# VH-VL binders against q9nrl2r1430to1533, part 224

Target 1, 104 residues: q9nrl2r1430to1533
Amino acid sequence: GGVHELSAFEQLVVELVRHDDSWPFLKLVSKIQVPDYYDIIKKPIALNIIREKVNKCEYKLASEFIDDIELMFSNCFEYNPRNTSEAKAGTRLQAFFHIQAQKL

## First folded at step 17 (VH-VL)

Design X37 (framework fv_nezutatug)
Fold by ESMFold2-Fast, scan of step 17:
Structure X37 (fold): chain C 104 residues (1-104), chain A 123 residues (1-123), chain B 107 residues (1-107)
Amino acid sequence: as target 1 above (104 residues)
Amino acid sequence: QVQLQESGPGLVKPSQTLSLTCTVSGYSISSGSYWHWIRQHPGKGLEWIGSIYHSGDTDYNPSLKSLVTISADTSKNQFSLKLSSVTAADTAVYYCARTDYYWGSHRYGMDVWGQGTTVTVSS
Amino acid sequence: DIQMTQSPSSVSASVGDRVTITCKASQSIRTYVAWYQQKPGKAPEPLIYKASSLESGVPSRFSGSGSGTDFTLTISSLQPEDFATYYCQQYYDTPYTFGQGTKLEIK
C-alpha cells in the first residue's frame, strides 16, 4: 500500500499504454466487433480500467495490481490463438511488463 | 471480389531455391488478412508451409526448418515464397490462400485460394 | 503440433444419401476448424469455417458441428456435384494442420 506504490503503478500503466504492442489492451473488447468474446472471457479487463483503478487508489497491494495486469494477458491468450497479431502483441507486452514489474 | 494467382517456374533442379509469387487483386495486402502458402504432394493431402500477416509477422511450418522465407511486396500487391535447397520431395502443387481477418475476429478459415501452380523438382 | 485425424479415409454413397465425415484434433482447438472440398485438378474450396458457419454460396445441405476435439461435416442429401475429397483444418495454432482427407465416391 501507500504513495510510493501508487506512483509506481501509474508510471507502469503509462509505460504499458505507450508501448507499441498495447493496441489490443487499451479498451474493453467490443461486443459488436467480437460477439463471442464475452461467452469465453468471464472477467474482462483492459488498461483503461486498470488505470482508472490506480487513479482511484483501489489497489492497496502491488500483488492486486499485478493480478489485474496478468488477468488481462491471460484473457488475451485464452481468447486469441497463439499465432494471431493480438497474441503476439500480448506476448511481447507481457515480457516488457515482467521487466518493469521488477521495479515494484 | 478477391482473386489470387500463383506464378513461378514449373521445373526446379535439386539443391536450387524455389521462388513463387502470389498476385492479389481486388484487395490490398497492406489492409489486413493472413496470406498463406500451402502445398499438395502428388496423390496426397494438404500441407501448410507458412503465412504472413497484415502486420508483417511471419510463421513457418517447423517441418520445413530454416528453408522457408515468405515476404510481401505491398507496392505490387504480391507475396512470395522462397524454399531453399529443394529435393524431389518438394515436388507438389503450390497454392496461395487468404484468411479474412479483422482485429479480434478469428472466425474465418482460408476463404480464397489461387488455382495452384505445379512444381516439379528434377535434374 | 496439433494432429487432425479424419475418418473414414473413403466412403461410397449414392445420390440422396446422408453422409457424415469426422475429424478429431489431438488437443482442444475450441471451434477453430474449417472444412474444404477439393475436386480432381482443382484448388480446395471452402465450405465451413469456425466449425459450424457456412461459407457464402455453399448449399444448405452442408453443415458442420463440434467443439473441442471432435468435429463433423454432414451432407444431408448428396448431389452428383458433391463427389470430391473433403479436408478438415485446424487454425487454432501454428503450424496449421489438415486432416488426411476423405474421398467421397459414387456407389
Scores: ipSAE 0.013, ipTM 0.664, lowest interface PAE 8.1, mean pLDDT 88

Design X38 (framework fv_nezutatug)
Fold by ESMFold2-Fast, scan of step 17:
Structure X38 (fold): chain C 104 residues (1-104), chain A 123 residues (1-123), chain B 107 residues (1-107)
Amino acid sequence: as target 1 above (104 residues)
Amino acid sequence: QVQLQESGPGLVKPSQTLSLTCTVSGYSISSGSYWHWIRQHPGKGLEWIGSIYHSGDTDYNPSLKSLVTISADTSKNQFSLKLSSVTAADTAVYYCARTDYGWGSHRYGMDVWGQGTTVTVSS
Amino acid sequence: DIQMTQSPSSVSASVGDRVTITCKASQSIRTYVAWYQQKPGKAPEPLIYKASSLESGVPSRFSGSGSGTDFTLTISSLQPEDFATYYCQQYYDTPYTFGQGTKLEIK
C-alpha cells in the first residue's frame, strides 16, 4: 500500500511499455482481427488497462498488480503456440518483469 | 494486392552457398507478418525451411543442421535465404510465402506465395 | 517433430463426386492445420486455415473439419478445376510440417 508502491507500479509499467517486446501487450486483442480469442481467454487484459488501473489507484497490494501482469502473460501463452513471435516476446518480457518485480 | 517474387541463381555448384531473395510488393515487410521459405524436391512434397518475423526473430528447420540463415532488408522490402554447403539433395523449387500478422498470426496459415524459383545443384 | 500423415496418396473421381482427404498428426495440434491446392508447375494455393476456415475467394464446396490429431478436407461436388494435388500442413509448432500430398485424378 501507499504512494511508494504506486510510484513503483507506474515506473514498472513504463519500463514494460518501453521494452522492445511489449508490442503484443500494449492494447487489448482486437475481436475483429482475432474473433476466437475471447472464446478461449476468459479474462483479457493489456498494459494500457493495467496502466489505467495504476493511475486510478485501483491496486492496493503489490500482489494485485503482479497478478494482473502474470494474467497478461498467462493469456499470451494460453492463446499463442510457443513458437510464435507473440509467445517469444512474452517469454522475454516476462523474464524482464520478474527481475523488476523483485523491487516490489 | 500483395505479391512475392523469388530471385536467385538457377544453378549452384556443390559446396557453394545458395542465396535467394524474395521481393515483396503491395505490402510493407515491416508491418508485422511472418515471412517463410519453403522448398519442394522434384516429384516430392513440401518442406518448410524457416521463417522470419519483422522484428528479426527467426525459426529454422533443425534438419538443415544450422546451414540456413534468413534475413530481412526492410529498406528494399526483401527477405533472403542463405543455404551453405549445398549438395545435390538441395535441388528443389524454392518458394517464399507470407503469414499475415495479427494476434495469433499462426491462425492464418501461409496466405500468399511466390511463383517459385528452380534451383539445381550440379557440378 | 510433428509428423503429418495424409491419406489416400491418390484418388480417382468424377465431376460431381464428394471427395474426402484425411490428415493425421502424430500429436495434438489443436486446430492449427492449413490445406493447400497445387496444380502442376504452380505454387500451392491456400484453401483452408485453422482446420475449418475458408480462405477468401475459395468456393464453398471446400470444407475442413477436425481438431487434435484427425483432420479432413471435403469437396462436396467436384468441379473440373479441382483436379490437383492437396497438402495439409500443421503450424502448431516448428518445424512446420506438411503431409505427403494427395493427388486427385480424373476417373
Scores: ipSAE 0.012, ipTM 0.653, lowest interface PAE 8.3, mean pLDDT 87

Design X39 (framework fv_nezutatug)
Fold by ESMFold2-Fast, scan of step 17:
Structure X39 (fold): chain C 104 residues (1-104), chain A 123 residues (1-123), chain B 107 residues (1-107)
Amino acid sequence: as target 1 above (104 residues)
Amino acid sequence: QVQLQESGPGLVKPSQTLSLTCTVSGYSISSGSYWHWIRQHPGKGLEWIGSIYHSGDTDYNPSLKSLVTISADTSKNQFSLKLSSVTAADTAVYYCARTDFEWGSHRYGMDVWGQGTTVTVSS
Amino acid sequence: DIQMTQSPSSVSASVGDRVTITCKASQSIRTYVAWYQQKPGKAPEPLIYKASSLESGVPSRFSGSGSGTDFTLTISSLQPEDFATYYCQQYYDTPYTFGQGTKLEIK
């Protein structure tokens, strides 16, 4: 088999997806299961959407990519109380992201 | 069907460490749920002791003043409670329970409980 | 810590009655409230999560409502098997805390 060269953004998204704390962020929140989510969160986003944007070359600057990842975390902390499993996962994953983003 | 079963000694002497184990069947303990210990003193209400997440992250009731340790053994699909320096005030029925959650920003209450195990602290 | 206060502490009611139990949080907890039923000698059974969502298999006569600080559990038509103690629980912040319980007696 062949080897595909990965962009820095693709590599970082793959690392985030593989992280133990990625589970709240893999896909968009369900309106059926969490009906008040979209009343509070006006710009929903998730790792699958960000990864698709990377694959379609929609990020021209590292700042645009970083902004989407930070939006994802800010949505998490806006909706989820501080001591929920979602907020704790978000806090740990965001710390991991900040370390990795220094390489971008 | 998910089932939880507590096990441990029914009688513990004052100043000793109480050790209880919860065995989980029908569900992997590493599947991203919270796993809790709750107790109920005779004739009283429910008190949350602490919880563990699949990552090993723990939360404890501050009122227990660092007397509590919760750990998980994913190979045995079990999680355990250690309560050190027990007194007669620790006499209670001890329950283990699960909080499951849907993908995303949604969390349930404690949706599955063990049957409880009675612990008496006396000399 | 977030205190959960239930009212009433006990109630006696007849089969067919509408029973309402209230729970007040010391601070806003949004909708992070669960309700449990406990029969003598048994473990608590979940009834309601996220203030108003019915657990699978729970009879439709049970309902929950509320957000913020004030929450209600309602039994629309009391049945003999509803004899139990009912507890509210907040799971907004640790430590997770329970109300003191409401004893429902059916005669």
Scores: ipSAE 0.007, ipTM 0.609, lowest interface PAE 10.8, mean pLDDT 86

Design X4 (framework fv_nezutatug)
Fold by ESMFold2-Fast, scan of step 17:
Structure X4 (fold): chain C 104 residues (1-104), chain A 123 residues (1-123), chain B 107 residues (1-107)
Amino acid sequence: as target 1 above (104 residues)
Amino acid sequence: QVQLQESGPGLVKPSQTLSLTCTVSGYSISSGYYWHWIRQHPGKGLEWIGSIYHSGDTDYNPSLKSLVTISADTSKNQFSLKLSSVTAADTAVYYCARTDYEWGSHRYGMDVWGQGTTVTVSS
Amino acid sequence: DIQMTQSPSSVSASVGDRVTITCKASQSIRTYVAWYQQKPGKAPEPLIYKASSLESGVPSRFSGSGSGTDFTLTISSLQPEDFATYYCQQYYDTPYTFGQGTKLEIK
């Protein structure tokens, strides 16, 4: 990693946020609205958290950034059954991410 | 008020394709709801046929997968069922239904149903 | 496939009774269970989603409970309009599956 790679992380997060299928991932899941979420998901994360980490230069390696994005998708598929709108959105956004991550 | 209405032929001959449409009013199907087809054989319980997400992604009952196609037409606000090679065992009342969701609410049950349309498969 | 087994298959009750219907999944489905009421010649009407959440407009005498494999629908004070067939449904995984139904009849 270098400073230009951190700029690439920011660009990719912005592209993910702007994607039509980002809606389940924009912010942390509400415990009030989804009480059992945090009983099942041990390492919650969302795009707003990842973007803050990029802005604070907390990712030193591309692998650390990729791991957090993959954790976000893993959490989605662990909590949400395959037939849900959240899981369908996650599948499409993850495919988009894999294509874009080739640039890293 | 969201309303669903099934339409199609009431009588289909064996070996033909059954085609049914569900017309949605009061809400756009492009807004990310799941849309389902369910049937009920005479005097029996409910059987899920399949579902479509507004993007066109589908899930089918494996017992029917080779015979069933579900599609959506967002411009007409409709989704449709095609069931090929029908037999007398496909005689049933066919329902369309919606799964309501809003992120965080997890209302993934079927919250709005059509009135049902009776299909008889007979020569 | 996930099998949903309801009990009893039928129950006879009187107005004012407390009625309990159970539904058992062949594997853990968390809270991804819905309950429906169906009257003769009519489409099913939703009662409960996510095991315990009441659908809008459904009377408070209806309640759902359970998680994992064992689920219950309770009608706390049976009314004349409640005589119908009740179905549970899992939506944890496809294919979606329904219980065989419980017919609630006048005693």
Scores: ipSAE 0.007, ipTM 0.630, lowest interface PAE 10.0, mean pLDDT 87

Design X40 (framework fv_nezutatug)
Fold by ESMFold2-Fast, scan of step 17:
Structure X40 (fold): chain C 104 residues (1-104), chain A 123 residues (1-123), chain B 107 residues (1-107)
Amino acid sequence: as target 1 above (104 residues)
Amino acid sequence: QVQLQESGPGLVKPSQTLSLTCTVSGYSISSGSYWHWIRQHPGKGLEWIGSIYHSGDTDYNPSLKSLVTISADTSKNQFSLKLSSVTAADTAVYYCARTDLEWGSHRYGMDVWGQGTTVTVSS
Amino acid sequence: DIQMTQSPSSVSASVGDRVTITCKASQSIRTYVAWYQQKPGKAPEPLIYKASSLESGVPSRFSGSGSGTDFTLTISSLQPEDFATYYCQQYYDTPYTFGQGTKLEIK
């Protein structure tokens, strides 16, 4: 169970990182590049933070892992208008995630 | 800079276990990269043997039918290959390599390779 | 397993020539292909990752293109140091698989 779950979380994060649409999500949004981001988004997260949590065994349930990934997408759609490259990438990556998450 | 170096016996007898070690310098193997073993038979192309993630999770080439074990020793900054019940068909140059999975890097292929070590299986 | 087939198996060319090497995947791998150069007695050197991204330090005469199942490595103006064997590799799924190699030799 638990070893399989940890391996599955790691595999899924690696697949998300490798995806062509991962670029908005690889690391936290820069305050210098996007000064108002942290005024709008109160729970920032990115794939590098999620991967660190996986590596530290901080996810006890698959639902906790899924919640953090969904938070990442929710933040993207909250900040970015639907017609932006970021929002379009987020839509495609979220669809990919939903297919992969069925394996968890 | 990151460097990988293979080590192990150059001659192994049939039916014995081939044991190779890859020593990594300039980078910690516990920092989230995939670490690979690849071999190349004389005059042939490249064959992926298997990989290990820093967590200890492994992926093996199914063609090797559970004859292969890859392990990591993070305290020595090394990862190792064991191939059991070797035959003359296992004669090859063996390489270790890294896939850079660092955040913000678009290096998803094998970006650093060892120089290779020749292994001959012969009595 | 995902099979990678390279064409041609060998090509003879002259310095200054434009050379193209093709790689075909047995199923869609999106852009998860890398290209490597190997010289006799040496380890493979990475050239291209994610189908079209040039590795650091690799000369701009090398370029990659393609997505899905069909991929191409191009050398726009062949130099003497480019005579080597070239391999494509998919890393979309395990087992990771390489093409059989293309030997680029002096005409």
Scores: ipSAE 0.007, ipTM 0.575, lowest interface PAE 13.0, mean pLDDT 86

Design X41 (framework fv_nezutatug)
Fold by ESMFold2-Fast, scan of step 17:
Structure X41 (fold): chain C 104 residues (1-104), chain A 123 residues (1-123), chain B 107 residues (1-107)
Amino acid sequence: as target 1 above (104 residues)
Amino acid sequence: QVQLQESGPGLVKPSQTLSLTCTVSGYSISSGSYWHWIRQHPGKGLEWIGSIYHSGDTDYNPSLKSLVTISADTSKNQFSLKLSSVTAADTAVYYCARTDSEWGSHRYGMDVWGQGTTVTVSS
Amino acid sequence: DIQMTQSPSSVSASVGDRVTITCKASQSIRTYVAWYQQKPGKAPEPLIYKASSLESGVPSRFSGSGSGTDFTLTISSLQPEDFATYYCQQYYDTPYTFGQGTKLEIK
């Protein structure tokens, strides 16, 4: 329930933030630095936004939390070609997430 | 100010291993950027050799196959190139370069380059 | 591998001229193109990234355009310090590949 799920979500977000491959995901992509990003990506998200949602108790179900994390990875792979440093970081971090998410 | 400086032997004999080091100052190589080796044969264009990410992940030009190894030493803030079994065709100016890969970075190309080091392969 | 073809291989121009250099990719690379300037005996200097974004400190007379397979570098009013060799580079996929270069020479 509720409190336990929020604690688990916070722990998982902290683990993701600490991961060496979190750098593309820590905050929203800058429109100034990456002007075409928001033309391609329709629902932008990042770990700081997800953590804010956890803190505000906006995730009522584990599935909602997992969906937002998966959206973050999906956006990465949609925008970034497979052989970019962003896509490679995303692939490794997503694999790490899938292992950790088994605990949810 | 980020600066890159290549170092290594100016003369290498055929069949030996060429070893070059790039020293990075003003920026930690562990902070998420990609670090590249590029070469330029006399009077010719630029050829990408390979790159390394701070995690140790490498990408190499397939034309160099198993002949190339790139590694990083984060304690010395350096990354290095080894080319095995060199021939006269490996005579070139060798450059190291950075791609700033942080989200929110304004540099996706190679934004900082070393001055280059000349390597001659000759007996 | 993605091939990058530059044209022309050389161009002769005068100070004040508008100069255009083109680069064609063998497949779509979106906007993952950078442009570099190289003067004799020196390392390449970055000019443009993501096809059209100007690098910090680069004069505004330089501009880039294009997406997909066709890319252009333009110098709107050539200055004496602009005589150099120019290279395009794709970084959409490894191996990263450069065009063969365009030598900009005094007419």
Scores: ipSAE 0.007, ipTM 0.626, lowest interface PAE 9.4, mean pLDDT 88

Design X42 (framework fv_nezutatug)
Fold by ESMFold2-Fast, scan of step 17:
Formats: structure tokens, C-alpha cells, sequence
Structure X42 (fold): chain C 104 residues (1-104), chain A 123 residues (1-123), chain B 107 residues (1-107)
């Protein structure tokens, strides 16, 4: 897939970053402010890291990109109870992602 | 620096809608915080009524059924509670409160409270 | 819903005493517990969040501990201004729920 797939990944990440529900996902969770996060979440990831990987051409396949995005959502639902603002934002952003990912 | 102040009627008749407003100063309600309504019946403990997040998402105490609506007016920096079909059991002191967020899962307790407003439901 | 149960319901103590109030959640809430102090006719004042973190300006004689289901608020040396009602609150899941309160009374 090459150049076309990377351009599509970049566009999708930009759309995710711009989405109103992206705020829990923009950056890695602070170890200082949320010390128990890294006791629970063993593979932390965020949109800024995914975007950097896209820009460095580290995703060879669409499946690798999708796996990293899904890991981000999985981490959100594992750490945050269902009725939190983070979990609700994650649910809506994940639904948006699934619609957009059909283009990949 | 952040201050919350409740306002509304002191007396409400049974079956009417109670409307209360919380005015926030020193902080924008459109930033990443939860805004809460809590009440306290005379001589009893605290009961959470519901919350609104800056996105407009609301959560309500299921024990209050479908009687509660919480809304935000970002232009006035206020959020409001409407409780419909009130009875004498809704007589309480009503508080508004804030929970601050920084991002992804950093949650404080309710760190700023209003002074409370007394509501009596009586005919 | 998550039930929060405080013990004791009331305690009588003297200035200088060490006072301990406990709170039990009906299910694990990790560390999502806050403690509040309420004096007659006034709004609750936050003391502790995330089970053990002191709110800014709260005296160091107050401390919190616990995780999961069992939580404790301790006042290491009771002062006259500490006579009040104390509440625990879980904010792990909605509806957010409070304990029934512990009234700390002068002996």
C-alpha cells in the first residue's frame, strides 16, 4: 500500500485530532498526575505518538495503524469506568473512527 | 479564585418545576470540568443529583427518575438544574460544585462548592 | 449503584485525640474516594481526593488511606475547629454516592 496508505492515515489522524471527543487521547497520560495509570495500562499510546509514527512511515499496513488506534481505545475503556467523560468521549470517537476507517 | 453561587426561589409549590442556577466566576464552564448539583435534606446526608461536562454530556441520579434536567449556558458562564413535579420530599439545601480535569483520567473530587441555597416545597 | 457505608455514625472525642473514620464501598472503586468536612449551616469543604491526596490548605493532621473497598480518614491530633460532620464520597462511577456521614462531637 505505500504512499497512498500513509496519506490516508495522515488524513484520518488529523480528523481524529480535530474531533471534539479527542481530548482524552491527544497526549500520553501524565505519570505524575495519574500515578496508577501505568500500573493498569501496560501499552500506553496516544494520538500524538500515532501521528509521529505515520509521519515517520512506521506503518507498513493499514492493519498496523488500525491496531494502534484500537489499542488506544482499549486502554481508555480498561482504565476509565463506563460513565466517565473519558469513556463517553472514547465511545463516540471510536464510532467515528470505525466509519472513517472503512475508507482504508 | 474560582467561585460558585446558587440562585433560585426559596419557596416552590408541589407539582411545580424547581429551577436553580449556578453562576461560575474565575473559571470557564466550557473548559474540561464536571459541574454538579448536590442536595441535602434537613438533618440528613448528601445526595448527588447529576452532573454536566463541558461537552454537554449529562449524568443523572436514576433515583430521581426522568425528573431532572441539567443544562449549561456558556455565554453566561452558568449551569442550571430543573427538577419537575416537586413534592415536600424535595425540600433541601441545594449545592453546586465543580470537579476539575486536566486530561485523560486525572480526576479530582468536588474541589469547589457554592454556599448552598435553601428550597422549601410547601403549599 | 455503589453503596458507601461509614463507621462510626458518631464519635465523641477531646482536643488532642487521634480520630479515625472508616468508609466501605460495596465494590472496588480503586482510589476514587473523596472526604469532606461540613459544619452546621455551611457547605461541605473538600479535605482529601484520590483516597490520600490532601486538598490545598488542609492541615497536615488530616490524612487519608485505602484502596479498593476500605478507606480511612484520620485526624492525628484533634483541634477545636475539627468538630463537624465528615462524609466520604465515591466518584468511580455514577451515580456518585456519599456515605451517611460521621458526626464528630465534643466529649
Amino acid sequence: as target 1 above (104 residues)
Amino acid sequence: QVQLQESGPGLVKPSQTLSLTCTVSGYSISSGSYWHWIRQHPGKGLEWIGSIYHSGDTDYNPSLKSLVTISADTSKNQFSLKLSSVTAADTAVYYCARTDYEWASHRYGMDVWGQGTTVTVSS
Amino acid sequence: DIQMTQSPSSVSASVGDRVTITCKASQSIRTYVAWYQQKPGKAPEPLIYKASSLESGVPSRFSGSGSGTDFTLTISSLQPEDFATYYCQQYYDTPYTFGQGTKLEIK
Scores: ipSAE 0.007, ipTM 0.644, lowest interface PAE 9.1, mean pLDDT 87

Design X43 (framework fv_nezutatug)
Fold by ESMFold2-Fast, scan of step 17:
Structure X43 (fold): chain C 104 residues (1-104), chain A 123 residues (1-123), chain B 107 residues (1-107)
Amino acid sequence: as target 1 above (104 residues)
Amino acid sequence: QVQLQESGPGLVKPSQTLSLTCTVSGYSISSGSYWHWIRQHPGKGLEWIGSIYHSGDTDYNPSLKSLVTISADTSKNQFSLKLSSVTAADTAVYYCARTDYEWSSHRYGMDVWGQGTTVTVSS
Amino acid sequence: DIQMTQSPSSVSASVGDRVTITCKASQSIRTYVAWYQQKPGKAPEPLIYKASSLESGVPSRFSGSGSGTDFTLTISSLQPEDFATYYCQQYYDTPYTFGQGTKLEIK
């Protein structure tokens, strides 16, 4: 990663944040409100953390950025059964991400 | 304070369509919530009818799927139930309820309920 | 569909008693169980979500436990206002299903 890749990462994160189905992913799940989440999910991540990593130039490769986004979706599907509103939002947002990531 | 209020006819004739509306106050239906219809037959337990997500996606109880439609009107902050071809077996108290998801992926049970509306199916 | 079976169907108890109600799922549902209290003529009120998390404003004498298929609701010291019907509900998979209810009564 160069400056071009960092600009592309920021644009993609902004598009994900603005998407109708981003609500499960905007912030880390609260340990106080959902303590069992952290018994199941050992590498928690959310869009606000990914955006901060982009801003601090912590992604050197597009693959590292993609891995963090995919981890976010993987965590969603591991914790939330397929029939939940969280999992349905994750499925749609992941499909949107895959389309947008082709321009990365 | 989030409040839910059911409204609709108390009496419906067999074979007709039952239409109920849930009005939500103190919270926007278009935020990250899941909205439910539940019913309770006289002297019996609770039966989940179906739910609508703020995107418009719906889930229905398979035993009722061909008969049920749930829709949302975000401009009025309401969601509605239509149950077609009703019979005496559809006589029940009907409740609307919410599951809260507003700012995280955490999931509560049904944390806010309406007071319920009684529907009798009779000729 | 996931079946939820409660036991007992009714229990008679006195103020100050410890009361336990059980709920069994026909398959593993992790911790996706809620408990509700219903008084005659009223809507169900949420008590517990995620098997063991207490809803805001619910007295600390109520507690939930369990994971997988076996769940319990405990009232540590029964109060007069606790005489009601109690329901468990799974929200692991649709259709969401409720137990048949447990009626908690005096005597």
Scores: ipSAE 0.006, ipTM 0.604, lowest interface PAE 11.5, mean pLDDT 87

Design X44 (framework fv_nezutatug)
Fold by ESMFold2-Fast, scan of step 17:
Structure X44 (fold): chain C 104 residues (1-104), chain A 123 residues (1-123), chain B 107 residues (1-107)
Amino acid sequence: as target 1 above (104 residues)
Amino acid sequence: QVQLQESGPGLVKPSQTLSLTCTVSGYSISSGSYWHWIRQHPGKGLEWIGSIYHSGDTDYNPSLKSLVTISADTSKNQFSLKLSSVTAADTAVYYCARTDYEWGTHRYGMDVWGQGTTVTVSS
Amino acid sequence: DIQMTQSPSSVSASVGDRVTITCKASQSIRTYVAWYQQKPGKAPEPLIYKASSLESGVPSRFSGSGSGTDFTLTISSLQPEDFATYYCQQYYDTPYTFGQGTKLEIK
């Protein structure tokens, strides 16, 4: 509960950020560079936003943290065709996340 | 200016392996792009064979998956197609092509094509 | 696999005509459609990507539109060099698939 779970969330986010396949997920997609992204994706999120939520103690349950990470991957697969480097990075990073999330 | 040039034998015997190479000039194959093989049977439309990404990841047309291998040689700035156990149905013009990819540009179409190389499978 | 169906298979037209070619996807592909022009004995030339974005150097008489399953390529005022075969292609999902082609012939 509480602070202990948030410390575990911080460690997991740091591991995700350091993963080679994190590059599509580090920051929100630029509206200037990718104008149609925000027409398609209605709940944008990225690792920097999730990390900020962890630091502000906004997650009360592990399920809420997991939901935000899964939303991030869902957005990736919703926007990016499965044959893209973004979708492939997302697939590998999501698999890594699922292994790490078993510790939560 | 990016240019692609196919090379390989114009005639292959049935049951042999077709080997084609695409030489890329004016751009590094290890930077940010997808590299494709497409073929066109005589008098027919276009068929995508497969792709290799700058990361080395490959995707193949499921109809050809067990028969096709695409690889890249970054030291020669080339990528290659091997199609095993060919038959007369593999007679086609073979093209290599690039998809220009940059996160900010949304370019996923095939923006540069080679001139094509004709392959005849015949005994 | 995503099927791409072009209509018509062939069209006869005169210089100055407005020509439209339609492409239908078997499922939603958003805007992940490219259009190519192929002249006899030549490789396909890219015209349009992302359904409506013109490739560099392509004349403004070419335009693309559509989203989801229905896409259109329009040539607003046909020129002699435009007589060719046109292909649509989806790149939303692998395998990438092409329409069967539309042959644009002189009337």
Scores: ipSAE 0.007, ipTM 0.678, lowest interface PAE 8.9, mean pLDDT 88

Design X45 (framework fv_nezutatug)
Fold by ESMFold2-Fast, scan of step 17:
Structure X45 (fold): chain C 104 residues (1-104), chain A 123 residues (1-123), chain B 107 residues (1-107)
Amino acid sequence: as target 1 above (104 residues)
Amino acid sequence: QVQLQESGPGLVKPSQTLSLTCTVSGYSISSGSYWHWIRQHPGKGLEWIGSIYHSGDTDYNPSLKSLVTISADTSKNQFSLKLSSVTAADTAVYYCARTDYEWGYHRYGMDVWGQGTTVTVSS
Amino acid sequence: DIQMTQSPSSVSASVGDRVTITCKASQSIRTYVAWYQQKPGKAPEPLIYKASSLESGVPSRFSGSGSGTDFTLTISSLQPEDFATYYCQQYYDTPYTFGQGTKLEIK
């Protein structure tokens, strides 16, 4: 990745962070409050980590950025039953992401 | 201490809409948590009706889904149940309850309950 | 929906007895089961959450165990105030479902 791709990643992650349904994804799940999370989810990730990776120029390809976002959603649906507020937020945010990712 | 108190009419006629309100004190509904409506038919066990999360997300018992609406009024610190087209089968004690829930599954079950309000559906 | 089945439906016991009530989920719910005590004319009171964690103020004679599908509530030495109906409840997924209840009666 070029400068234009990196700027697009930053813009997209900012739009995700500002979305009403971003609340389950803003920061890593607390191991103290949710101790079984890390027994089930082997590759934890959150928007703050993805944004930091964008800012440090760690994504060279759009596919790497997309993979991290999709991992975040995959983790949500693996841990959270479909009728939880977290899973519902994840479903709506993922749909928003897929529309916005067409710009990449 | 967190306290919940149900209020509403004790008698409702068949085919009408049952409206109940739960007033929450000692805790802000907008801070989180799932807020539930449960009912108990005379001499029977507990049936979960539905819940609302502070985000506005609702979940309804599929057996009641077309008949139930749950809403929250954060300015009054209340949440409410509307059950449409009631019949004698809806005669029950209605409880509101809280699950102390924030992100993830550090959940405490239903840790606070109202005292219950009796609703009779009769002409 | 996740079905919760309690056994027995009723049990007769004497003060000082060890009493066990079981609850079976129709699918794995990890440890997301709670237990409640209900006395006639009163709201249910929480006893146990996350299968084995005791609610604040609940006497230590109450304990819970289990994971996955099979759960148990134990009262180690029954007291007069313990005669009540007991319910298990799964809160792993909606609809949240309760067991049918176990009535604990004086022998």
Scores: ipSAE 0.053, ipTM 0.722, lowest interface PAE 6.3, mean pLDDT 88

